# VHH binders against Protein ECM9 (ECM9): the designs that were tried, part 10

Target 1, 377 residues: Protein ECM9 (ECM9), of Saccharomyces cerevisiae (q02202)
Amino acid sequence: MQSSLPLCREFFEKITAYLDYHDFRLTITANQPSITLPYYVDEKAHSIELIIFKTTFLSLFQEAHTYFNKTFSDQSGISNENIYYMTVGFLLTTPENKTVYNVHEDLLKRYFQDNSVLVIPDLLVKEVRLIQRLLCSSNNRINKSSSLWILYRKLFVLSLDANTLVLPDILFVFHSSGSQHFSNYYCWNTARWFYDNLPYNKRIELFNLTKRFCFQNVKDCSSWSALAYMVCQQEEKKTDNIRDFQRLTSSFNVPFKINKVDLNFQVQPADAFTQELVKWIDRTYAADWPPYLCLLQITKFNITLRIEMDSVLLTWRNEILNFEENSGHIKMINNTPIVPEKFSNDLLTSVNFAHFGYKKLFLNKFLDKNKKEQSDS

## First folded at step 1 (VHH)

Design v15 (framework vhh_vobarilizumab_d1)
Fold by ESMFold2-Fast, scan of step 1:
Structure v15 (fold): chain B 377 residues (1-377), chain A 123 residues (1-123)
Amino acid sequence: as target 1 above (377 residues)
Amino acid sequence: EVQLVESGGGLVQPGGSLRLSCAASGSTFSDYAMAWYRQAPGKGRELVAGISSGGSTSYADSVKGRFTISRDNAKNTLYLQMNSLRPEDTAVYYCAADSEYWGSLYESEYDYWGQGTLVTVSS
């Protein structure tokens, strides 16, 4: 007689059952007094949301931990299928638990490297679906979990010939996870890794999604850092991401050959993007640092772009001088523009101090890196 | 399975223009990412321009503003409009197709290649 894991199994089945939905969300929320159900499903025409209440989430936690203690103490009569469901319960409730994460990964490795030790049909398909949906959850402990993002890279490698990880799902995961957690470091770091290892046509779509996300989320340092990386393509970091991919393919015994095309090809020309970004900054009156830092990063080691920036630098310098003549000198404290107290209730003037202040900071940092010397004229 | 045939190459004076075409037959053309490569005498092949199945385009720095890649899915044809041609653009130009399948990424640079068309820019 084996102990059952009814909640762990049920949630695994619910999360993996919806085959026809690309927009699937997992939400954990406080109990509502009018709702006595353990969870409910909000099904719309093209999306589905599984909503789990806090008390049910705690019950899931208790079920998984109780079984873990039994499995640790007595290995007799414990099936690999039940161990898998237990690890799913942990990924939902405590994804930071490295011990259980390692057990989960080892079960996957045994299934794919050796003769299958699990009886779960289409395990890779269900595992991809499970992990993607966890990363799209509203729970910040889950959607920013470094372990889950690392597992996602491994699932990409395992899916290379199986068509179980498709571009629309990948794009949705990055957009959804990025939207659920401000400056989600592991999300956007993983986007950089996927960008370096994706075929050219799929890199285009990921680049476009990242750019769109950044323009809609001006304060998100992590997404803007990823965008700058995709434009610049730093050779050393790209080589590291490619080597990590190769290490993972070796670890899972997946055969491959390196695609030489992707080593030197950029999705959008750096000059075209630089022009677009400058125009976007001017048009939107950008009053936050990340777009300016992106502009600084992409121009850092490109002589042609630095020369082309001469007209922008002159225009921005003249704008700053004109603004300062009319509104007073822009003060900078710890690389932050200070809005004078007399203007703090004037929204337009406050935005202008931030906008021209960050343009001033950009000019100072661009010139201070000794990439262009100024001469009196 | 896709077969690719390039045309439109020839001799042109510096500053002139040429339009290359790549006709695809076999599988559904619209499912493929397409690219133009070139190989100059004594050099390896380099990527010139790419276009996704969705129509997004990208160009090598050396051809930006001068070359335009486009596709006509109804005619199963890829185009490269080359303007302001320079002697450095002299090369054999190859059409290439990559499936939207993950496994193709590392098996070869692209799944399918044309035989090439020669472009010579000289006086």
Scores: ipSAE 0.000, ipTM 0.168, lowest interface PAE 17.7, mean pLDDT 78

Design v16 (framework vhh_vobarilizumab_d1)
Fold by ESMFold2-Fast, scan of step 1:
Structure v16 (fold): chain B 377 residues (1-377), chain A 124 residues (1-124)
Amino acid sequence: as target 1 above (377 residues)
Amino acid sequence: EVQLVESGGGLVQPGGSLRLSCAASGFTFSDYAMAWYRQAPGKGRELVAGISSGGDTSYADSVKGRFTISRDNAKNTLYLQMNSLRPEDTAVYYCARVEYEFSSGDYTYYFDYWGQGTLVTVSS
């Protein structure tokens, strides 16, 4: 009468616990205390951290895979609950396994149509909590998983109610997941999808979070690319994201309609953002490419913004010429400003070369008339 | 409220010396790296000297050997000693606070506050 998946079930229960005022963090670590424990809970007044040791994580992997193999050769004693717990083990250890991901999704879809399919109390609430905590984990294999980010979109759709739009804690998830993994492509790609499908008030919040995150993470090309997208509003990609949302609402039989008028509102005018970004670059003395690339992406194909940039181009050109007159010509290799060897141990000179070098790179790309050729990074 | 107030600028002949001061308030001065920028008429701002919270110093090549940056944490004051001044050193000199963030194994440095500046004119 014992569960066939004790470890998968235990971790599901641990990860989905702690509903109160607690901030929950999931950490996977190779470091173990001198006394061997499978995991431990670091509980503080306003935060909880579940720390899973790598050896225990490997045991979880083995339990889930052993059960999966059994389901193909012997169907006796198999329950939907055990299949669910097995899929949870795979999401924790092998989130890239699309077969098991499909099994997990199918169980949730069937449960949404008939909740007797899975006898797990508050399953949808626990599922949302599970996936959010996985995406916010310190494990870079998990927090950047394309399958988990796709599942999160589906859970958002499943969380919609005809008379109450209940949203998962998307703002916390994007901030936390973005902070855990540098340039988390699927995190910020999913942020674009949410931006195109959220009501206006939540779209404002997501935009402001993305902008704040970028200004604090100058080197993160994925978050800066998402910010540029939110400002530029690429119609074709927006249409694709809206179609995907509509396909998911139909697939899960969720009766929800987006107000089409709401979809045409811009959170921040592109000209106002462009002015803010230019001032931010000058104020912070930005010495990394992503803010300049964002500025380039926003202005390159907008005639009005290109004209408004004339004064900025003149100012930056004069700054560059003055710097080069005193320090020598700025050489670029692979879109990176090169600090001359004689200055390699001088931090401030390196920052000066980077700052004026990226301004120079921006000017050269902005003024480039060859619009057919875009160099891949 | 973070505030940086520069002083000590003035007119000096080529080969002369000046000492600039920057009085800091509104933050724990000893916890921050600090820098001096300059902006000549019609030119952009350039970094000339920096000092870490621990006292390690760095200089732009154009001022190395002539300028000395120092700090007095007890007085919340940053200094720039300028010797062997040249006409090319004519600029408004700005004190700046250095902020940094650590993410994904790398540091991003940025400058979040500047003072009002103090004018240095090197002319006969």
Scores: ipSAE 0.000, ipTM 0.490, lowest interface PAE 11.9, mean pLDDT 80

Design v17 (framework vhh_vobarilizumab_d1)
Fold by ESMFold2-Fast, scan of step 1:
Structure v17 (fold): chain B 377 residues (1-377), chain A 118 residues (1-118)
Amino acid sequence: as target 1 above (377 residues)
Amino acid sequence: EVQLVESGGGLVQPGGSLRLSCAASGFTFSSYAMAWYRQAPGKGRELVAGISTGGSTSYADSVKGRFTISRDNAKNTLYLQMNSLRPEDTAVYYCATRFGSYSELDYWGQGTLVTVSS
């Protein structure tokens, strides 16, 4: 029976009020007996954390849902501003509700066509802040939302028009969101889209960020797949991403044009990256599959790398044989190296079985993939 | 090596005019949206004016009608024409690239001081 949206509006204002200079974190936590407030803001010199207690978060959920249900009643007093605040409450509590997401996006679209539709000061600036801060939140239901990542692409395109005076911090968002959720598929899929559409200098920054993230997060298959994509330069997918970007710029009448010459420059040559990755694998004793899969994906699309790989294959084969002579044969189940029970509590030996096991798996798969490519010659 | 070098700052009387220039090198200038920021003593940086790759412009409310941002892609140069200057316009003015980042990873110039006083 609630016709106003005090909590939805308050949280929108709190999330969008802070300067872009501050790291913003959204945290939902259990109620604390020493704190009587429904939520509080922890402000530091360069960081701000909005801490919402579980009971308050549930009240926010109830307020948004009650208003949504009331929109189907004979009770009047429904405004576009209140509908907008209601949709913000849904984005915070139930971001995968496609119906309410569509309402939110449609209000934004109408606003950009006719700014009288929604009377909220600096709406685009606040919307960019809102969506970035949601994607960077610790709430895994929010930071992996496909709908929010799609909206982020659209907001980025709108922000390229100088008339908006707002620009998303994409590098921070990818690093933060990737760090908050292990193997965040939509985060790293969106990074591929940005990579294909950014000018050369920003592509360098995004590539370097992705590479550093992967080297620090060996098990993250989504970030490693994005890195492989950036090195491989798959023309079909790149063309699709560029076409999508151009459709969005046309749909929003944004006078931005990508320099096509810049789009064709490789950030790092594939052969140089391949050599770096092989050396990194050897130096770190990589004991997880994603770096090896990345190496397979890169070599699949670059047949000219075969000569370089032949020496690596010989070296790794000899390392595997030497290890097996001293420690016994490496057994594989479902493409995973098995550590013998005898060595399960020996961390170094367990790591070595994984390391040489994945090298062995790489060799087998590399030979299979390259043999298929040579069968037609 | 990315560089943005501002020039044209100085002392001017209230009601006077100044033109700031920003020489860009080390990147494809024509592919980037550009902006002018300012920072007054004891205050944070604020966005003053922006210009898109296509030449569309926007301004902070405090400078609308007085300042004009423009670019010359052939010379890799960004300009800010400042007219009807007021004491409250006194600040260090910064040139910056603006394309998807607002953090420390943005390309910034070293700044040029503008002082409006009699």
Scores: ipSAE 0.000, ipTM 0.213, lowest interface PAE 16.6, mean pLDDT 80

Design v18 (framework vhh_vobarilizumab_d1)
Fold by ESMFold2-Fast, scan of step 1:
Structure v18 (fold): chain B 377 residues (1-377), chain A 119 residues (1-119)
Amino acid sequence: as target 1 above (377 residues)
Amino acid sequence: EVQLVESGGGLVQPGGSLRLSCAASGFTFSSYDMAWYRQAPGKGRELVAGIYSGGSTSYADSVKGRFTISRDNAKNTLYLQMNSLRPEDTAVYYCARGEYLDWEGMDVWGQGTLVTVSS
């Protein structure tokens, strides 16, 4: 007997095939006239890229949607395996479709209760690999999909029951997905969730990954917001993430319990990180707001850090005054430093206006916050 | 300073065994994920085996069942036990430390140790 979903099945098998490479990328691109194949595999020394041509992607879309319509309009005997492959096709082409997402999730839940529901070898391993590779894809509809990130959390919980404490490629997934989509909100929101629920050694690794990513991606407000969260630890949000984890473990009947000792560990002391961030800002001449906002967020709830900032504030005030004396007053519009037209073609001076402008904005916001808190006490 | 030093490479006949060691210094070894990579002449560098700080391990399909990665946190040493060696296993083997087990995620590399499997 022939399969009714040859493309959905083929792409599931192709995406889940490679074990040796963590850097597996999925790219959807316009067709090239010289290429007659529906897809191309570009294998390099450290990475594999599956390149799917636009016409093949549309055929995949049509195959999945045609089967979905047939399934709900005709109550003929339907294979659970075919329903699963159809849902995979939807995850690749329309991951925001909640109805099909629910069908996919329900099949997985039934499978974990009764393996006969889906006769697919090593399904959990393949499902984890599939979802990780989709989240690492260059397709922005897929790599930022809230449904796929929620499914990733659920797969993490299920992997605990499989005697695996942590998904093997978690760090790669956050790095790759964050790199594929600028300010990927659900990626970095999910990183916060994992940070709160991972054992201490993995929290250290995730923190270091997030910090390195931020220092390499100065403009990415989502990753910098996640870094600030990991440093200052908002207790209410941490409680929410822990409760969500507990709800998921109950939903999947997983007997795992969070280690209370691990929850009390701080990866890097907030004062040590604050000193590192200030030095990094000074050394790199950071000319974008997210690092400064991170510094504000970290100091917001910590009186000791605010006091320790006194020397930094004095140094930065003197640097700003010296710069303005030599280059002219830094004008701010809507919290953005304006580079004077006469310097628009001078790259170094333009960077300095932005750098000292954001230092000036930081000082204004920091001092206004301190005055407000002093008046409240 | 952070350093990784590999040892234990050499010439061995097909079907033989070798144990590679990697001595780590300058960092808290127990807190890091560690890996063995290899590079054969004319080929790219590929992951052979990885061990997470928590003790979980992963292996390339080509070596699974033949190679065993392990660590001794008290001695700051990473090991790779290689059994049933094949000519295709001939490569320079590298010890690496990283944030994740992918080559681009590795931030510290050893100098490498040559393993030659031939008759």
Scores: ipSAE 0.000, ipTM 0.109, lowest interface PAE 20.6, mean pLDDT 79

Design v2 (framework vhh_vobarilizumab_d1)
Fold by ESMFold2-Fast, scan of step 1:
Formats: sequence, structure tokens, C-alpha cells
Structure v2 (fold): chain B 377 residues (1-377), chain A 118 residues (1-118)
Amino acid sequence: as target 1 above (377 residues)
Amino acid sequence: EVQLVESGGGLVQPGGSLRLSCAASGFTFSDYAMAWYRQAPGKGRELVAGIYSGGSTSYADSVKGRFTISRDNAKNTLYLQMNSLRPEDTAVYYCAADLWGSDYYDYWGQGTLVTVSS
């Protein structure tokens, strides 16, 4: 007879068992077409989708919560293995629960740092797969959890111990998690941390992924902010991220050291990126602010780059004037271009008002800052 | 279409030796870390040995000094030389590729059975 945490254990095993497939997706849904099924597994040649129904999700929470209460009143039968499965149930249902997250992390620390507890076989590889799959899940409470993203950094550091060679699939995680949640702040903040701490070849891959993601997700403020950071890296924040990484390697006694030469090289020169971004804006008729804000941020303090923008500013000003002559003055409210009501059903004209409106906003903000920095007194 | 095909497993007496091979295709083999995992009946999968793209190696404490991992980038092949085999080394051995990219995961082969008689 199964006497403890069968549901928490079962879902942990299901989430971590599929090692031979390319794509694992965890979906939690309120829609349940069959009352008799607790979950459904959609298995294909290179993809697995585990669909958990809301009623089963609530049962997971109840099982974990009941066991948590037992740990205070009845110490019989309590093991670190069962506490681990309990915490997994909470991570699936309430990842924002700081108390249970701390219990989970403490178990990992005691296992990996001082070897004071036994939990489960192959804990590191299973934990990495679990957390990656949770961060890539469709559930917004899970995929944007700051605690889970911080845990992911710690698991990455632990995985750098030469004895394990369990390397997290960070590029897939950032792409997948970013795609599941629009403007996932902690996802893209964590991408900045990795960018500052990865070897040059992996920094190139992460930069290219971030750039491709931004070009495909024009409205995503978080990914565009991360891209701007990667181009014009802020030294204080870079120092903090490197210090945090070194602190973690020391705390886990991991002998890995960053190649400092790699850290000093930019993946793409700011001028080359600026030219690419301007061409991309013009070619795509970009009608959302984040690319323009990125352009503003990367040119803000670079005087050479600001001078090189003179030709772009002239071209964009002439385009705006020509558009306004033919379509009417572009009205702005709270830094947003307003499409006249008469054009609301015309997608092309609506896009043009947004496109030229954001070019106009960019020019105004760029020129105001440029004028302020000149000695005009 | 990433494929990993293991070979070289078999029955051997305690103290014997075996050489496992893994033929890789569908990716740029030389750019990625490769590893050998094993799974004994009724037990979880464990890392046995790993080799980074640069040639540095890592071993489980239980096999250190007895097993040697190596790679031939020209042949897209991973090897595991197993010496001084013990009954507890009996397991299915899996080749794994640690692929790093937006569309990549840990890739696994079908496995090859190693039985050490006593």
C-alpha cells in the first residue's frame, strides 16, 4: 500500500521521466473534457505534452498541504524524500509560497553542499529538468516566478561541477518561457545574468536568440530591455551579476572560473547593431515603441553614435513630414500615436500612423537630450 | 534528426574490459559536450563520464581510474573504455549529447546492455 504523497510523486516522475524527447510542454488547464482522467499525455516523435486538469491540480495542492501540516503534529514516517515530493507539489500549485520554497532550497543545499541528507537518486539532473519544465510551462504563476528563476541560476552553478556535466538547456528555456508569458520580467532579467557570466561562444548564442526573439516579438518590453542591456552593458549591473555568480560558485565549492578576456568582448559592436536595428525598423514598418526605446537607450551616451544618427534623423523627419502632408497631423496622447477614427478600419493607414508616430516620438526624445548635453550657454 | 547509436555492450566476467562506441549524426559533434549515462535494473539513471568540446573530462567516483571517456571528432564518435569491470557496473549504457540552443535538448541513444557476471 502507498501511504504517502502518491500524487506529488507521480507528477514529479511524469515531468522528469522523458529524457529522450526534444520538446516537453507542461500545460495546466481549467478545461476538463473527461471527469475520469486526472491528466493526459500527448506523446509524439519529438514532443511530449503533459496536460494537468484543474481538479487534479487542486488535489495536488491538498495532498501537499496535508503533508505539510503533518510535519508539525506527527513526526512519524517523515523523510527527506517525502518532504522533497511535498515541496514539488507546492512548486506546481503555489510557486510564490516563500516558506515552502525555502524548505525545498534548504534540502538541495544540505544535499549538495554538506551531504547531510539523502533525498532521491540523480537529484541534480531531475531537479534541473523539473525546474526547466516548470519555467517553460503555460502557467503564468509558475513561468514568471522570481524564486524559480533564482533557483535556476543556482542549479546552473551546481551543474558546472566537473563531476556531473549536467548542463541546463538555458537557450531553450529563455525562448520557451519568453514565448509563454508576454513581457516575462524575471525570465529576461535572468537572461542578463547569464549573458554576463557565460563564455564568449555561449554569450553569442544567447545574444542572437534574444535579438531574434525581439524581432519576432516587437511589443515585448522585457526582451527588448534585455537586448539593449546586452548591447550597451551597464558596468555596475555587470559587476553585481559577476559577483553573484562568484558568490554562488564559492558557496557550492564549484571550481569553475570565468574567462575574464571573454567577458570584456562585446558580441556585436554597438554601431553595427544600431545600423541593423534602423534598417529593421524601416523594413518592417515597426509600429510599437520597444524597438525605438532600444535605439534611444543604445545611443543615449555614445557621442559618436549620436553623430552617426544625423542621416537617420534627417531621413525620418522627411518621411514624417511627407506622411503628415498626405494623411494629416499625427496626434500624440501619453506618448502613444492616435489613429484618426476615419482610418480605424484601414490596417495599412493605422500601421503608418503608429510607425511614423513612434519615429516622431523618437526624434523628439533624441533631440531634446542631444540639445541638453550641448554647451548652449 | 539528431541520432546517437551505441554499440560494444555484452557479457563479460569481473575484472574484464569492454569498449563502448557511440556514433553521432545530425549535429556538429565537435561543438558539444558528450556523456555516458547508465541505468541498472530498478534504479535511476546516473552520469558515468562526460567530455567537454575542449577535451576536458569528468567521471563518477565509482568509475574513476577504471573508465576512460574519449572522442574522435573526425569520425563523430564517442568512446568509453571500461576496465576492471565489477558486477555493480551491470547496466544499460546510454550515450548523451548536451546540445545548447533554442531548439535543442539532451539527446539520448537507445542504449547498449553491459552484463558483468560473477
Scores: ipSAE 0.000, ipTM 0.129, lowest interface PAE 17.4, mean pLDDT 79

Design v3 (framework vhh_vobarilizumab_d1)
Fold by ESMFold2-Fast, scan of step 1:
Formats: structure tokens, C-alpha cells, sequence
Structure v3 (fold): chain B 377 residues (1-377), chain A 118 residues (1-118)
């Protein structure tokens, strides 16, 4: 069987090209009636966007699936290169197909054991670039794909081999992918995994990026959850992430070990971060729950931080009482502060109802947890 | 995409007045709720005054009666008239668009320094 994969191969080549561009965007859009081009490239001074039309995307889907069906029927005479290009087509169109994902992964694993398995120049470099650009794409099915995020971890491990010149741009990927999809769970879950497995200097960079992203994206529950994790360091989950990393290094025969002493350094002391977060909440008039939930999570089982919060709780309680005396009682529905209709056109008062409402919710939840700890002691 | 540029800051004696301006370019100014924030040395950023797209205004208790926020939609400009200035008003003043952003992030200007000192 000699079925070629011209579209799968072409898109692999296009997405892995443009070496001089760090800001590469992949966009899939519906075809306009007058468009005859399968895709176009919008090139600017510091960015490039590959725009694929829906009809071309469907043709790519059909090409990959047709070839997949043929390989199921008759596996004789098929090349590994064609299997690889077929799997790329699936990653672009149906990244959650685990059967094809497993074929792709197994082929990569075999390649890194024996380079003769695939005759594709600079395969690891191109594979890393491909997966990074998919995760940074505007397509929410692709940028939040659990399979692609897992593959990215594996590619990172492979890149640690001393014989490779590949450096995954993890900071750009997390920022870009996080920005493309609100509350991108697998993006920020993968950030936790990287945080637990990176050397101290890179961990500092990832922590600072996550903190900056959270302060710029107040409503993003996934990024704020990752930030809380990085501050609190849950030993059980950290152990699981380190074990997974070690399993992957063994699976790919990568002779790399992280300095164990380095893994125990906390990027920012929890008390210093708690103080920074409280000040940030007060000064920005934070009117969304995720920063308060983060504060709750980092103080949850730390008795020293809970005691240090006493002055904050007193201050916030007094602010709430003063606000309610002047503006009326803050009503909560399903843990959400309600802005009275009469204040809907008063911007500062509307913000203040949300701000002091979430402070009130925080106090109630903090005191409930404090009461539980006291009764359990 | 909107860009915000603040101006009008400077050194003024206690009891004096300053008028801050924020010039908006890019998106339609009249569609945005606008605000003034300030940050004093050693302190966090605090909300000073806000104005809705419809012109409704609100002020922090520390500045009520002394500061007036206004907008000129024809000139795409936000103003803060600051009267009876006090040393504690010394801060970098920032113009901001929409406190409630659907993305959780508002556009901020680079700020303008106000120093109240004899």
C-alpha cells in the first residue's frame, strides 16, 4: 500500500518552519465562500500566524483517518514516516484519540532508542516546536488537550538528553496557552508538574510567571490554584510528580537526575507571599473570588499563618462593618456578593460590594476552618 | 486595542490644585468605564475615583469633596480635578479602563507623579 499523506506532511512542515519566530499562532477558521486557498500565513515583524480554513482542516482529518483505516486492514509495506505523519494529522484534528496517540508515542520512543526508525531531519526539534505551537494555538480543543500536555512533559524529558540542542520554551507556552483559554486546567496542572521537577533557577522563573499571570487574570481559577500549589507545596503530590518524572527518564533512557537538595528550596516563603497577596487584594480592590480562595488555601492548615492573619481579619471585619453601615447589608447568593440594582450605575460602590462581599465570604470560610482545627486539636 | 497616557502631574504646595488628564487612543473611549488609581511610596495601589460610560461617578472616602472625575467623550479624555491637595495625596496616579474586565485584566497607563510638598 502506497497511500501518501501530502496534507499531514505539509502541515507538519509548515507548523515546524519559521525558526526566527517565537510568537507563532495557529488558528482554525471557517472558510469564506470566496476563499480558494487551503490556508494562509500572516507574517509580521515579531509574530507569525498560520490560519487554516475549516474545509482544509476537514480534508486533513479525512486524509489521516483514511490512512489509519488502511493500516488496520493491512499493515504490510507501510513506512514509519507515513505512520508518523498520519499521527501528526490526528494530533491536529483529534488529539484525544488515545489509540493514535499511543502509536505516536511508541514511534517516538522507538526512534530515541534507534534513530533509524524514522528518517526525519531534526525530529526532536520539530516535534517540540510542533507540540508547543499546538498548545499555543487559538483552538480550544487543542490548547487544552490532556494528551498534548502529557506529550509535552515527555518531550521535555527527552530534551534533557545531553546530546540534544532542544530547549523547550516552557515559560512562553504556559503564558500563551493560559492566555488562549480561560481556566485551562491541563495547562496549569502541567505547570505544577514542571514546577516540582525544574531546577531552582527555572522554578523561580515559572513561579514568577504564574504569579504575574494570576495578578493579571484575577478570574482564572486554574492559574490561581496552581499558584497556591506552588506556595503550599503538597508533599504527596510533589512526590507523585517527581516519581512520574523519574519513570519517564527511565522509560526513555535519559541519564538525568535533578539535585534533590534543589527540590526542597521554596521559591517564596509562604508568609512573605501571604503578606504580598493581602496587600495586593487591598490595593487592587480585588472583586473576584480566586485570589481569596488562594489566600484560604495557603493558610488552610498552616497554624502560624492563621495566627498571623488575626490582624488582617480584624482590619477586614472593620472595613466590612463600615461599608455596610454606609451602603447597606451585603447579600450573598450561592457564595456570590449581590450588587443592589440601585448601585448598578455607581461603579466604585458596585466594585466595593463585590470586594467587601468576597472579604466577608473569606472571613466566614476562614473562621469555619479555624473552628474545625480547634475542635480537632 | 486601547492605549492610555496620563499627564498633568507635578510638584504643588499643600492646599494647591492639579488637573490630571488621561488620553485614550485605539478603541471607542465612550464604551468604557474609567478609573483613577494611585500608589504612594511604600504603599499598594488604591482606587481613587471611577466614572461609568454613562457618566455616573464615585469616590474613595479620602478624596470625596476634594477630587472630581469627569470625561470628554469627544476628546477621548478622562480628567481628575484635584483640589485642596494634602501631603498624603503624594503618589503616582494611574488611569485604568474597566475595573470588571471579562479577561480579569484592565488596560493601565504608565502613571503621572503628583508630589504635594512645600
Amino acid sequence: as target 1 above (377 residues)
Amino acid sequence: EVQLVESGGGLVQPGGSLRLSCAASGSTFSDYAMAWYRQAPGKGRELVAGITSGGSTSYADSVKGRFTISRDNAKNTLYLQMNSLRPEDTAVYYCAKEFYSDTGFDYWGQGTLVTVSS
Scores: ipSAE 0.000, ipTM 0.121, lowest interface PAE 22.6, mean pLDDT 79

Design v4 (framework vhh_vobarilizumab_d1)
Fold by ESMFold2-Fast, scan of step 1:
Structure v4 (fold): chain B 377 residues (1-377), chain A 119 residues (1-119)
Amino acid sequence: as target 1 above (377 residues)
Amino acid sequence: EVQLVESGGGLVQPGGSLRLSCAASGFTFEDYAMAWYRQAPGKGRELVAGISSGGSTSYADSVKGRFTISRDNAKNTLYLQMNSLRPEDTAVYYCATGYEDFWSGYDYWGQGTLVTVSS
């Protein structure tokens, strides 16, 4: 019995085969003169990497597209299994194709309707594994795909109806995807959605991962923006995320309710986080804007935090004045601190110009917001 | 206070039939999925059949075509019609609900009803 989509099927099976590995990587690379294999598996101590060569990737693309054209022009006895494998080929090669995405989603809905909500369908388990591994791919077209991130939300909703703790491995996915694509907007936007829809104990895990990621990735504006959101939980956006979750549960006929009391609690109180962030900035000599922007966003609408910042503002103002007395006035151009050329080879002084420059920028923006707030009310 | 009360178990000869019932209370029965599990002597619990709030059904391969799960939302009752019973079907049968603290993994179970298929 010959499959019409042998390559699409084979890669689906290879990607979903390694049950015990969270760290599964999919890599597409240029053909190497010394290697004639179409792909190979590189097994490390705690990770698996499936390495696909460019020519094999193009063959996968061609196989999927040829079948798609035949299916919609021929209409002769095509199996759902073959349609599914065709859609997998598209998700690997052209994840932004909305027509094929819709076909894929329709097949998932049909499979769900044929199975008990208290049974995890084998296909759903493998589908979750497939999509998680695609989102952890080093290919930035795949790991940044808005369609795949939306599908991830839908798979999470479908997994709830199975009455199981088979949640997608959200912690690994966000860490891995965030690490592979700097400032991955859809990754961290999806993290906000999960944060708003998870109960307290799962939210604490996601919050702690996001905070650790930010502290290790000081320049990543998307992760820091998500962290600020999680601390402040903008009410309107939280309502939108909850409504989206409810729409998805309705769309998939999922009979599930979330305990809304848990959703009202912050993982870490805003004042406690603010104190931790200020201490972290001071101790690390943070020399990049995102932590300061996070601090600015958190204090924007909180009068108690603004009052508590008075001592921080005084301390930082004095530090800036002391630094400027010894090193010269900090010049700002387009909201960026300028390191004088005479200090360009002095690493410590260069870092301090950036550090105190961003503290200065924070003070100016914070005072501007306070002045506007006082004039409004 | 979620409560599930199973009934209808008993001794039956191979090839015979039994109908199990599960009376549910303490939650909005019509909104949640329901299932039948069984546990044979010396074995773990296994899913036998499930039914969604919308009426979609699923069955274990070993019982497909022989068992039928159904629900009566007006009576808050779940049923399992068992036909062509085999000695391998001998087990304690448990009613379960999808109403739980899903995030904690806690399941609500009935006390079970014993089904014995004579050899």
Scores: ipSAE 0.000, ipTM 0.114, lowest interface PAE 20.4, mean pLDDT 77

